VH-VL binders against q9umr5. Designs and how they scored, part 186

Target 1, 268 residues: q9umr5
Amino acid sequence: SYKPVIVVHGLFDSSYSFRHLLEYINETHPGTVVTVLDLFDGRESLRPLWEQVQGFREAVVPIMAKAPQGVHLICYSQGGLVCRALLSVMDDHNVDSFISLSSPQMGQYGDTDYLKWLFPTSMRSNLYRICYSPWGQEFSICNYWHDPHHDDLYLNASSFLALINGERDHPNATVWRKNFLRVGHLVLIGGPDDGVITPWQSSFFGFYDANETVLEMEEQLVYLRDSFGLKTLLARGAIVRCPMAGISHTAWHSNRTLYETCIEPWLS

## First folded at step 8 (VH-VL)

Design gg111 (framework fv_mavrilimumab)
Fold by ESMFold2-Fast, scan of step 8:
Structure gg111 (fold): chain C 268 residues (1-268), chain A 123 residues (1-123), chain B 111 residues (1-111)
Amino acid sequence: as target 1 above (268 residues)
Amino acid sequence: QVQLVQSGAEVKKPGASVKVSCKVSGYTLTELSIHWVRQAPGKGLEWMGGFDPEDGEPVYAQRFQGRVTMTEDTSTDTAYMELSSLRSEDTAVYYCATVSYDWKTGRYGMDVWGQGTMVTVSS
Amino acid sequence: QSVLTQPPSVSGAPGQRVTISCTGSSSNIGAGYDVSWYQQLPGTAPKLLIYGNSNRPSGVPDRFSGSKSGTSASLAITGLQAEDEADYYCQSYDSSLSGWVFGGGTKLTVL
């Protein structure tokens, strides 16, 4: 009776990381078929996001085809950006709830251990030199690097995020917007204690201006221009915002209170 | 490099408890996730429990909950598995094994195994 | 009771190919959890042969390979050799049991 749930992981994650989430779903919605897609795990999560979108697309097609009443997506961290692109490039998706679990929807501008591993001498202030090169754009983390002090370079060099956000022109933008607007609900989850997603409001389509002051979704050009449908979804009542304090980045998929408050209500 | 050395064979009566040790060498116990697997004579492998590599807390197979306790002594780099209320069907070889995360693949595997400890439960 | 089903035995001649199946359900392999394979020679501890569906640890020959499809996994052994005679076990995580599970084991006989 419940719609199937497809889980898309983040950077360096494995399907095992979602065991608590699957347990919660089984407890509250017994009989739900839940599939964690185990593509692009470990180092492969560093592959360009468009490559990951192609692979995940191939995996979700048969699941969606077998569920004519619809499916739900739960997409964690970097996986939320993969799911954004999936909803845009698929002319025939039947996603009801897209649950974005602490994903950097407007990009990332913060130092993390992952960035230090990849670029040990770089700081957030100078990472634009690497990320906005052709070589840097071969890494998933650079595909959503959004330096608010070099927005011109971001708009010109971003091969992924600037395109799916409609911040830079693309021939497919109208079709992508039409496809994305077919989603039933866009459920945005995140919080101030995440510790990785910077600014944390990126999970809610907020982001830094040139002075590192956070502007919320309704103040973003992508929202005001309705570039990929956020303004339309909000007017339709289809956007849900569920912020929660006290949750670190690796705990969003394993916190029962978070699940009951932000996820469970959207799993019909 | 990592090596697991287990305590010697035990013979116990029904109703008794047994505590098997697993000494870690070549690495620090605090950086490892130790799991326990048993095998009855002529039968297959059965996972009993271990320290969750992500949570760091002990997790037990449902079949053994209430009877098994897994602990670690970091000062001696030794892991322990204690099984209480022993029955004849608990006669088995008990193995400890490391659960390691390979960051390159994002995958887990039980890569290093102890030599096993035979526990015989007889009256 | 075995949550993951394996054939109790398989056999082959030297140089041939054998496959060992591991059949699960929607709560384990079907949910996306990885499959590992272990080789156990008589009187020894198990040895990790394959992890994460298809990855080989250092020292495992490439004639051993793993795959996963739907609710099932398979271990393939090519160029079968006498020293491959052993018991083989698959393993995955099961969300309904909240724990790891092993298959019942398959005895490989080299004829």
Scores: ipSAE 0.705, ipTM 0.874, lowest interface PAE 1.8, mean pLDDT 92

Design gg112 (framework fv_mavrilimumab)
Fold by OpenDDE, second read of step 9:
Structure gg112 (fold): chain C 268 residues (1-268), chain A 123 residues (1-123), chain B 111 residues (1-111)
Amino acid sequence: as target 1 above (268 residues)
Amino acid sequence: QVQLVQSGAEVKKPGASVKVSCKVSGYTLTELSIHWVRQAPGKGLEWMGGFDPEDGEPVYAQRFQGRVTMTEDTSTDTAYMELSSLRSEDTAVYYCARVSYDWKTGRYSFDYWGQGTMVTVSS
Amino acid sequence: QSVLTQPPSVSGAPGQRVTISCTGSSSNIGAGYDVSWYQQLPGTAPKLLIYGNSNRPSGVPDRFSGSKSGTSASLAITGLQAEDEADYYCQSYDSSLSGWVFGGGTKLTVL
């Protein structure tokens, strides 16, 4: 039998959004129990990510308990960050494959339609004024806003990304790292034609430097310092990078070729 | 407010085709996702197909694939459902319905329905 | 024969509480897809009663409530009234069928 699959959605998604993914799984891995977690949908996906992490934790615990052999996580967009945090705070998770599906793992610094809708009067270059305020940090998007030109503000004000990255010291950093390292495989999926995740390399733990030059995962301080276990995972051969071109952000979960190439191999 | 007004009752012979219309008002057809649901006399509701609310593509229930065609005329804000090779078992009231997405809750629903069109198939 | 299973009938006296169950499977309700409920009065088109498992559209009284757990959903009607006599249908999406699915319907009789 196949291990259960848990799906965590992104901003404003519904379980319906993942209908094709579930179809693919049912077809290729019949009998697989797939659960799209129906939490924090719609505008509720704008709630603080730590709140979401807690909610999703409560939902996955029973599923994990019924699957002693392990489970797989497919986490899309913002959901990928939720899942990473989830795996960091859970000392007893049994996740085999953590599939990060076009997630801004190293944060977001892009002027996207999402941002324009939520912050219509704010430009990308000025969003730090909102996002790094206590009020701004009440919104999920701001929890992973990563302004490369205001690193000090990010490090000090980011109540989510900076913490799960271990970029800001906190008493749980060691434990979180230990917990995250329990994952069997970290599958990173994304691509240059995403159009939302900015830079798209964020899905692979790449990100801008102060000159907005994109640096790869291995050049990031979080990797070099192994602050949350990336270096260790890579050394174990536990990180899989699956880039794919020609896929827009809203199509990652609905592309058969992508599924067969980047997702299916890790659902066994 | 959205209103869906369907065409009148139809009587058809086996093997014939029927085309039911659903005129939309209050909103433009392009803003809506129209689906079709039928109900045989004294029976339950059966989803036939409709336009996917996310990608706008027509999707048909497997049972009706190859026999049903759903189209839209945006110039007249009218949706159509054509069912061919009619059988006696196709005798039913056919409803058009709007599938909406509530962005606040992230939920889909069939929130507006036409009045129904009775289609009788008899020799 | 319906993908979602409902009791064929339920009954209650005015003022009572009645519950209508809707049992699905791992490919629909159990997969995390929402459950909606529709009320169909005799000779009329269905009317949306509950959507997204527990949300009431405008105009639906709070004596109607929906819940979902596991592979099943439930519609509860408190303070039963004569006008509640109707057929009730649950609805969800099924990934194995790639389509929306309805329950078989439940005839509610107010005694």
Scores: ipSAE 0.370, ipTM 0.776, lowest interface PAE 1.8, mean pLDDT 94
Fold by ESMFold2-Fast, scan of step 8:
Structure gg112 (fold): chain C 268 residues (1-268), chain A 123 residues (1-123), chain B 111 residues (1-111)
Amino acid sequence: as target 1 above (268 residues)
Amino acid sequence: QVQLVQSGAEVKKPGASVKVSCKVSGYTLTELSIHWVRQAPGKGLEWMGGFDPEDGEPVYAQRFQGRVTMTEDTSTDTAYMELSSLRSEDTAVYYCARVSYDWKTGRYSFDYWGQGTMVTVSS
Amino acid sequence: QSVLTQPPSVSGAPGQRVTISCTGSSSNIGAGYDVSWYQQLPGTAPKLLIYGNSNRPSGVPDRFSGSKSGTSASLAITGLQAEDEADYYCQSYDSSLSGWVFGGGTKLTVL
């Protein structure tokens, strides 16, 4: 029998958005129990990420408890950051494959239609004024806003991403690293045609320097310092990178070729 | 004011085709999609298909695949459902319904329905 | 038979509470898809009564409520009135069928 799969959605998503993904899993791994967590849907996806982590944690505990052989996580977009934090705060998780589906793991710095809806008069160059305030940090989008031209403000004001990435110190950092390292596989998926995640290499722990030149994961201080275990996981052979061109942000969970290439091999 | 107005009743012979229309007003088909649901006399609701609100392409229930075609004309804000190779078992009221998304909850629903079109298949 | 199972009928007297169940499986309600409920008065089109498990559209009285647990959902009607006599249908999405599904319907008789 196959391990159960837990799906964590992204910004403004719903369970319905994953219907194709569940169809693909049913076709290739019939009998798999798949649960899309329908918490923090719609406007609730704007709630602070630590609040979302607590709610999703309460939902995953009974699913994990019923699956002693382990579970798989498929976490889309913003949901990938929720899952990063879940794996760090849970000292008893039994996650085998953590499949991160186009998630801004090093943060977001780009003008998108989602941001235009929320902040119509804001541009990426001035959003730091809102996001790096205490008020702004009450919105999920601002929890992973990473302006490369104001990195000092990001490091001091980010209440979520800078902490889970170990970019700023936290009392629980050692425990979070130990917990995260319990994961069997970290499967990173993303691509250049996403159109929302900026830079797209953020899905692979790459990010802009101060000149907006992308530096890949192995050049990041968080990797070099092994702040939450990336270097250890890579040395262990536990990191899988699966980039694919031609896929827009809302199509990652509905592209059959993507599923067969990047997701299917990691569902045992 | 949202309204879905369907074409009038039809009587068809076995083997014929029927094409039912649903004209929307108070919004446009480019904004929200239409799905079709039928109900045989004294029986329950049966989903037939419609334009997927996320993909923008028609999807059909498996039992109707190959017999049903659903189209939307955005220039006239009119949705159509054509069912071919009619049998007496196809006698039913055919409804169009709007699939709406509530941003506050992240939920889809069939929030407005047409008045229904009676299609009778008789010899 | 329907993929979502409802009792074929329920009855109650004015002022009473009735509950209508909707039983699904791991491919629909159990997979995390939400449940909507529709009221169909005799001779009329269905009307949306509850969406997203527990949300009421504008104009639906608060005596109608919905809930979901595991693979099942329930519609509760309190303070029954004669005008509630109707057929009630649950609806969800089913990943095995790749489509929307309705329950078989429940006829509510107000005695």
Scores: ipSAE 0.775, ipTM 0.888, lowest interface PAE 1.1, mean pLDDT 92

Design gg113 (framework fv_mavrilimumab)
Fold by ESMFold2-Fast, scan of step 8:
Structure gg113 (fold): chain C 268 residues (1-268), chain A 123 residues (1-123), chain B 111 residues (1-111)
Amino acid sequence: as target 1 above (268 residues)
Amino acid sequence: QVQLVQSGAEVKKPGASVKVSCKVSGYTLTELSIHWVRQAPGKGLEWMGGFDPEDGEPVYAQRFQGRVTMTEDTSTDTAYMELSSLRSEDTAVYYCATVSYDFWTGRYSFDYWGQGTMVTVSS
Amino acid sequence: QSVLTQPPSVSGAPGQRVTISCTGSSSNIGAGYDVSWYQQLPGTAPKLLIYGNSNRPSGVPDRFSGSKSGTSASLAITGLQAEDEADYYCQSYDSSLSGWVFGGGTKLTVL
């Protein structure tokens, strides 16, 4: 009689990538209904994050309706940002555990193989010229690009992350905060050997300052101002931090020790 | 553009082993994941195993674990499937196939198939 | 037995529409894994017809289309031609078996 689990994938992912995760859940919690949302796969993962939020919202509504006891979300990489927005825009979500697997919760700033694949001639230092244009904001990766040397442009141009994090004002901010705070547990997972999420502490709401020194969650203005409820959740005992070394970006959903340590305890 | 050419038909006695080869051309073997699927006469397709396209390690269907071994020789761009302790029920056509990821759609498929190798087990 | 259920046979006349069903469970299609379809002409190897629920490889006519809903998938063939007479197999991944699974196959007869 376990709560259903909904899985939201990341950039250029497929449902197949979660086969090990589903196998682990079936072994430890047999009978659990696990659904990987087979939407925005491949190139469609580049669509604007608000468009993805709407599509995933339509998919999760019937699953949540069938499970009045609640559901769990496991959201990987970019998918963790989709889940952040889902929890804010849904007035009636019944999510117990929100498990974020190596998601850039404060944004991304790094020269990764992923970016070199998408923008071969771009460097992290000049990507702000593309991402903070109206054209760039039509791409998901630019929706959470956070250049610490151009924070003014990020705050003005980010159509998604700056709004969801309460870094820029929005008419719905109070309602979004109220909705997000209904979550039972916020489980944050990430680690130094990820190799893609830069800085890796972004998965724990840490991020670079203007000198590229990482400041942890409790030093962030969004935490100190309690913009979307992090300080309230932490005080309530609802935030779980589970860092693990030795895990690369594509292995968070396929490592048994990671699953047993960081994920399994939050599935009920 | 990928072409898979399999070794010729085999006739084996019960208890013997058979090793089927699959020669890859058009790509290097290191760029591909080769899987094996068999089909008994007049029956459907049955997946046996293959090299996982994400993990890079062989994975075998439970029914064949302990009897099947899948290997690759990158110097000759040839994949192999060896099935031991043969039974009459192992009489089938054995296919190799490539499993590839299309980044544009985010999908996996068994996109190219060898011509098949008939293995007959008779006493 | 096969893990995915297909009707053993379907039939139609030239020019008609036929649909082949593929019924799975919560551990495969219901878990969010996509479905591929393969056409096997007599005496030949299977050929990829549809992948990722609804995508056609180059060279496959748009008369062939795929769809997925819940725990099931369907292959539709419109404008049926004599050359379409073949066996059709659906395929997905199954988390409880940790492997790829095929349907039992459907023999399409063009009368």
Scores: ipSAE 0.789, ipTM 0.891, lowest interface PAE 1.1, mean pLDDT 92
Fold by OpenDDE, second read of step 9:
Formats: sequence, structure tokens, C-alpha cells
Structure gg113 (fold): chain C 268 residues (1-268), chain A 123 residues (1-123), chain B 111 residues (1-111)
Amino acid sequence: as target 1 above (268 residues)
Amino acid sequence: QVQLVQSGAEVKKPGASVKVSCKVSGYTLTELSIHWVRQAPGKGLEWMGGFDPEDGEPVYAQRFQGRVTMTEDTSTDTAYMELSSLRSEDTAVYYCATVSYDFWTGRYSFDYWGQGTMVTVSS
Amino acid sequence: QSVLTQPPSVSGAPGQRVTISCTGSSSNIGAGYDVSWYQQLPGTAPKLLIYGNSNRPSGVPDRFSGSKSGTSASLAITGLQAEDEADYYCQSYDSSLSGWVFGGGTKLTVL
């Protein structure tokens, strides 16, 4: 039998959005129990990510308990950050494959149509004024806003990303790292034609420096310091990078080729 | 609000085809996703197919694939459902309905329905 | 017959509370797909009653409520009124069928 698959959605998604993914899984892995967690949908996906983490934790715990052999996580977009945090705070998770599907793992710094809708009067260069305020941090988008030109503000005000990255010291950093390292495989999926995740390399833990030059995962401080276990995971061969071109952000979960190439191999 | 007005009742012989229309008002057809649901006399609702609200492509229920064709005329804001090779068991009231996505709740629903078109298939 | 299973009929007296169950499977309700409920008065087209498991469209009184758990959903009607006598259908999406699915319907009789 196949391990259960848990799907965590992104911003403003519905379970219907993942219909193709579920069909693919059903066709290629018949009998697989797939659960798209119906939590924090629509505008509720704007709630603080820690609140979402708690909610999703409550939902996955029973599923994990019924699957002693382990489960797989497929986490899309914002959901990828939720899942990473989830795996960091859970000391007893049994996740075999953590599939991060076009997630801004190193944060977001782009004013796409996606963000313009939320902040119509704010430019990318000025969003730090809102996002790094106490009020701004009540919105999920701001929880992973990563302004490369205001690193001090990010490090001090980010109540989510900076913490799960271990970029800001906190009492749970060591334990979170230990917990996250329980994952069997970290599958990173994304691509240059995404159009939303900015930079798209964020899905692979790449990100801008102060000059907006994109640096790779291995050049990031979080990797170099192994602050949450990336270096360790890579060393043990537990990180899989699956870039794919020609896929827009809203199509990552609905592309058969992508599924067969980047997702299916890790559902066994 | 959205209003759906369907064509009148049809009587057909087995083997024939029927084409039911659904005229949209209040919104344009391009703004809506039309689906079709039928109901045999004294029976339940059965989804036949419709246009996917996300990609706009027609999707048919497996049971009707090969026999049903759903089309749209945006110039007249009219949706059509054609069912071929009619059988007696195709006797039913056929409804068109809109499938809408509520952005704030992240939910889909069949929120508006036509008045129904009775199609009778008899020898 | 129907992918979603409903009781054929339920009944209640005016003012009472009644519930209608809708049982699905791991490929629909259990997969996380939303459940909607429709009311069909005699001789009329179905009307959306509940969407997204528990949301009421405008005009639907708060006497109607929906819930979902596991592979099942439930419609609750409190303060039952004579005008509530109708057929009720649950609906969801099924990934194995790649389509929307309805329950068999429940006839509610107000005694």
C-alpha cells in the first residue's frame, strides 16, 4: 500500500484547485489516501502563518497517527512555508517526503499582480513599511516578506520566516532543526516561468543579496550556518531539486509532466 | 443578479438528438461557467458536465462522453447542451447552472439555476 | 447508485430540529472537497442552500447549517417550518470521476 498524501494549499486556494493532482495520484498510485486540508481557505489564508501552522498541525496529527509507516506532504506556494514550520515544531512527525511545490522558501520580494491586489497602493520598495510593523505581521504575506534592502528590519520584525530559518536567535532553534531533520526527503520544485514567486529561486532557497543578485542555496547564511538543517540534509542526499521551465504559478499542481518528473517518484 | 432562461420542452424519438439552450442575463457568458445537470422524473440530480471555472475548458461526465456536446455563443450570451443517440432513460428535466467561485471563502458553488427543460424520449 | 449517500427521507414536526446526512468516500468528501447543499421545492429548480460545507448564501435563514467531518457531511435544520418541506441534495467533487457528484436526495416531510 502507498503512504497517505497530505496536501497543503497556498494563498486563496480551494481544494478544487488540486483536482488534477489528485487524479494523477489516483491513476499512478491507486489506493493512495489523499487529503487536501480544507483549512484557512480564501481570505483566511491571510491569517498569521503561525496560526495556520497550529491549525494544520491539529489536522495532520490524526492522519500521521493512523499512518505509522509515514506520510508524504505536498505543500503548494505559501503552504510550503507552513509545512516547513510544521515540521520544525513537530518533534514526532513521520514525514517521508516533503514536497515543496513552488514555495517562497526564502521569502518573497516581488510585487506581482498577486501582491498588488493585497497592497494596491504599495510598491515593492515600500512594502517594508507595512510588513515589518506589528500590524503588517498579522498578515501571512508579510510573514515571509524578505526585503533585501532592509535586512535589519527583516531580522528584527519578521515573526515567521526569520525564525524558522534560524536567522534570528531563539530558544527553540536547536530543537526545530532537530525536528525538521526528521524528514526523509526534501523535494524542492519551482521554475523560472512561475511569475509569482520572486525571485523564483526562492523555491530552492536562493534569494537576493543587497544588490538584488540572486545567490544559490549554498551561498546563503542559513545554509552555511546550517541554521535549520539544509546543509545537513544536502550532505545526506536528502535534498532533491527539480526545476522546470514553462510552468506558471497556478499550474504547478496541474501539470502531468511535472507530476511524473518531480512529484511521483517521491510518493512511493 | 444572474438569470438563466432555458429553451422549451422537447419530445424526441430514440436515436435522435436534442439541443437545449440557456440564455444568460445579468452577467455576460464570458464571466460565468455554465454547467448542466439533469433529473429524471422522480429521481435525483445528475451532473452532466460544464465549463471548468478555472481554465474555461469543457468537461463532461464520463457517462456522457461521446454523446454530449456543450458549447457557448458569447455574442448572444447563450450556452447550449446537445445530447445525441437519445434513449428512453434520457427522459429528464435538464438544468443549466452557473458554477461560481467565491474568492473570499475559496469555495465553488452552483449558485444560479435555469428553470429546467423537459426532454421526453419516446417511441 | 449515487456517489454520495443520503437517507431517502426524513421527517419532523414544526419547530423541531432535523438532520440530513451525506456520506461520501476518500475520493470526494474524504479527500477534502467541499460539500454544498441544495433545496428543491416541488416542481421547481434546485436552490443553493449551503456552500463550502457551512456557508449560507444571501437570503438563506440561519436555521439552516452545514457541517463536514471525515467522509461525511450533515445538513441541520432548526425550527422546522412547513415551507421547508422539499427535497435536499448534497454535492461534492470526486477526483476519481473527475467531476461533480450529487447525493441521492432526501425528502423532508414536515408533519
Scores: ipSAE 0.129, ipTM 0.713, lowest interface PAE 3.1, mean pLDDT 93

Design gg114 (framework fv_mavrilimumab)
Fold by ESMFold2-Fast, scan of step 8:
Structure gg114 (fold): chain C 268 residues (1-268), chain A 123 residues (1-123), chain B 111 residues (1-111)
Amino acid sequence: as target 1 above (268 residues)
Amino acid sequence: QVQLVQSGAEVKKPGASVKVSCKVSGYTLTELSIHWVRQAPGKGLEWMGGFDPEDGEPVYAQRFQGRVTMTEDTSTDTAYMELSSLRSEDTAVYYCATVSYDYWTGRYSFDYWGQGTMVTVSS
Amino acid sequence: QSVLTQPPSVSGAPGQRVTISCTGSSSNIGAGYDVSWYQQLPGTAPKLLIYGNSNRPSGVPDRFSGSKSGTSASLAITGLQAEDEADYYCQSYDSSLSGWVFGGGTKLTVL
């Protein structure tokens, strides 16, 4: 029978927002047990990411324990970063496919409606002043704010992303890498028409250099150092890249063609 | 604040159609998603369909597909539910309700309800 | 039959606590969809009582509370009052039906 699927949402999502995804899964893989974790919804999605990781871990443990053959994760937007950390902090996860659905894996640097809602008068060039403060790091969006013009501040102040990417040292880095490498497949999904994730290549571990030129995953220091296992996973054939044009940020979990092309093949 | 006022009771013959209206006040229809729920005498609530608050298109319960049509007139802030090929089993009170998203909690709810319209189907 | 199962009736005396269960399956509550509760007084339209598992709209007293665990949800009413006599309905979304679903309703009698 099919492995259970666990869905981790993003900013201001509800379980209802994933209804189309669950319908697609039921059509192609009937009998699959799918659970959307309805923790940290609404304003709670702004809580620090480490707090969210702890809560999602507690929810995920019993699901994984009931599925000795393994589980799949589908993690949307900010949820993809939560899942990155889950795979690192859990010594005993049994995740087969980790499907990252338009998640800012190397961070975010863009003026979006979410940012304008939270910080109405701030431009992306000025947000580093807020995000890289202790107060700012109490907000999830600031935990993955990655200003390429203030990389020193990002490396020093990021309490989440710089640590899970191995961009700054952490005592648990070796254990986190070992745990992350137990994943069967890392499926990366994203595209140029997303409109929120900036640069969109962040979903594929690409990111801006100091001149705002995008460098792809293989040019990133975290890949070259193999800080948390990307180079090892790629050499193992475990990384899948599935870019698709024409999909806006809120449509990744409701597009049938996207599902059939990028998600369906990885649900066993 | 938000008020939903429905059209009056109807008596119909089997095979006829009925069109119930739901007038929105206190808000504009474009800011709300209207759904329809019916209740047969002495029975429970049954969702029929409504405008999806995320997609903005009408969605119908499988049982009513092909027989129900839901429309909106934004110029008069009025939503409509038309049910065709009426049977005696369609005798029920028909309610309209608003479905809204609360950004604070991240939750949807059917938060305001009309007074209901009794539709009686008899031969 | 209703997709969500509720007991047809529950009863209690004034001041007591009652709990109304709502049992779903893996395609609705078990899939992570939240639960809302509605109160319907005789001859009136349903009124939203609880949404998103445990949230109260403005004007709903603290003595009404909701919870969700696994494939089931519960509505708890403490300090029962005569005006609480009503039918109570749970509601969720069901992915196998691609639609909203209601429980069969529970008639609460205050003795």
Scores: ipSAE 0.774, ipTM 0.893, lowest interface PAE 1.4, mean pLDDT 92
Fold by OpenDDE, second read of step 9:
Structure gg114 (fold): chain C 268 residues (1-268), chain A 123 residues (1-123), chain B 111 residues (1-111)
Amino acid sequence: as target 1 above (268 residues)
Amino acid sequence: QVQLVQSGAEVKKPGASVKVSCKVSGYTLTELSIHWVRQAPGKGLEWMGGFDPEDGEPVYAQRFQGRVTMTEDTSTDTAYMELSSLRSEDTAVYYCATVSYDYWTGRYSFDYWGQGTMVTVSS
Amino acid sequence: QSVLTQPPSVSGAPGQRVTISCTGSSSNIGAGYDVSWYQQLPGTAPKLLIYGNSNRPSGVPDRFSGSKSGTSASLAITGLQAEDEADYYCQSYDSSLSGWVFGGGTKLTVL
């Protein structure tokens, strides 16, 4: 039998959005129990990510308990950050494959239509004024806003990304790292034609430096310091990078080729 | 609000085809996703197919694949459902409906319905 | 024969509370797909009653409520009124069928 698959959605998604993914799984892995967690949908996806983490934790715990052999996580977009945090705070998770599907794992610094409707009066260069305020941190988008030109503000004000990255010291950093390292495989999926995740390399833990030059995962401080276990996972051969071109952000979960190449191999 | 007005009742012989129309008002057809649901006399609702609200492509229920064709005329804001190779069991009231997505709730729904078109298939 | 299973009929007296169950499977309700409910008065087209498991469209009284748990959903009607006599259908999406699915319908009789 196949391990259960838990799907965590992104911003403003519905379970219907994952219909093709579920169809692919059912076709290629018949009998697989797939659950798209119906939590924090619509505008509720704007709630603080820690709140979402708690909610999703409550939902996955019973699923994990019924699956002693382990489960797979497919986490899309914002959901990828939620899942990473989830795996960091859970000392007893049994996740075999953590599939991060076009997630801004190293944060977001893009001025896309995706953000413009939420912050219509704010430019990318000025969003730090809102996002790094206590009020701004009440919104999920701001929880992973990563302004490369205001690193001090990010490190001090980010109540989510900076913490799960271990970029800001906190009492649970060691434990979170230990917990996250329980994952069997970390599958990173994304691509240059995404159009939303900015930079798209964020899905692979790449990100801008102060000059907006994109640096790879291995050049990031979080990797170099192994602050949450990336270096360790890579050394174990537990990180899989699956880039794919020609896929827009809203199509990652609905592309058969992508599924067969980047997702299916890790559902067995 | 959205209004859906369907064509009149049809009587067909077995083997024939029927084409039901659904005219949209209040919004343009390009802004809506039209689906079709039928109901045999004294029976329940059965989804036949419709246009996917996310990608705009027609999707048919497996049962009707090969026999049903759903089209749209945006110039007249009219949706059509054609069912071929009619059988007696195709006797039913056929409804068109809109499928909408609410971004604030993250939910889909069949929120507006036509008045229905009775199609009778008899020899 | 319906993918979603409903009781064929329920009844209640005016003012009472009634519930209509909708049982699905792991490929629809159990997969996390939303459940909607429709009311169909005699001789009329279905009307959206509940969407997204528990949301009421404008104009639907708060006497109507929906819930979902596991592979099942439920429609509750409190303060039953004579005008509530109708057929009620649950609806969801099924990934194995790649399509929307309805329950068999429940006839509600107000005694």
Scores: ipSAE 0.129, ipTM 0.707, lowest interface PAE 2.7, mean pLDDT 93

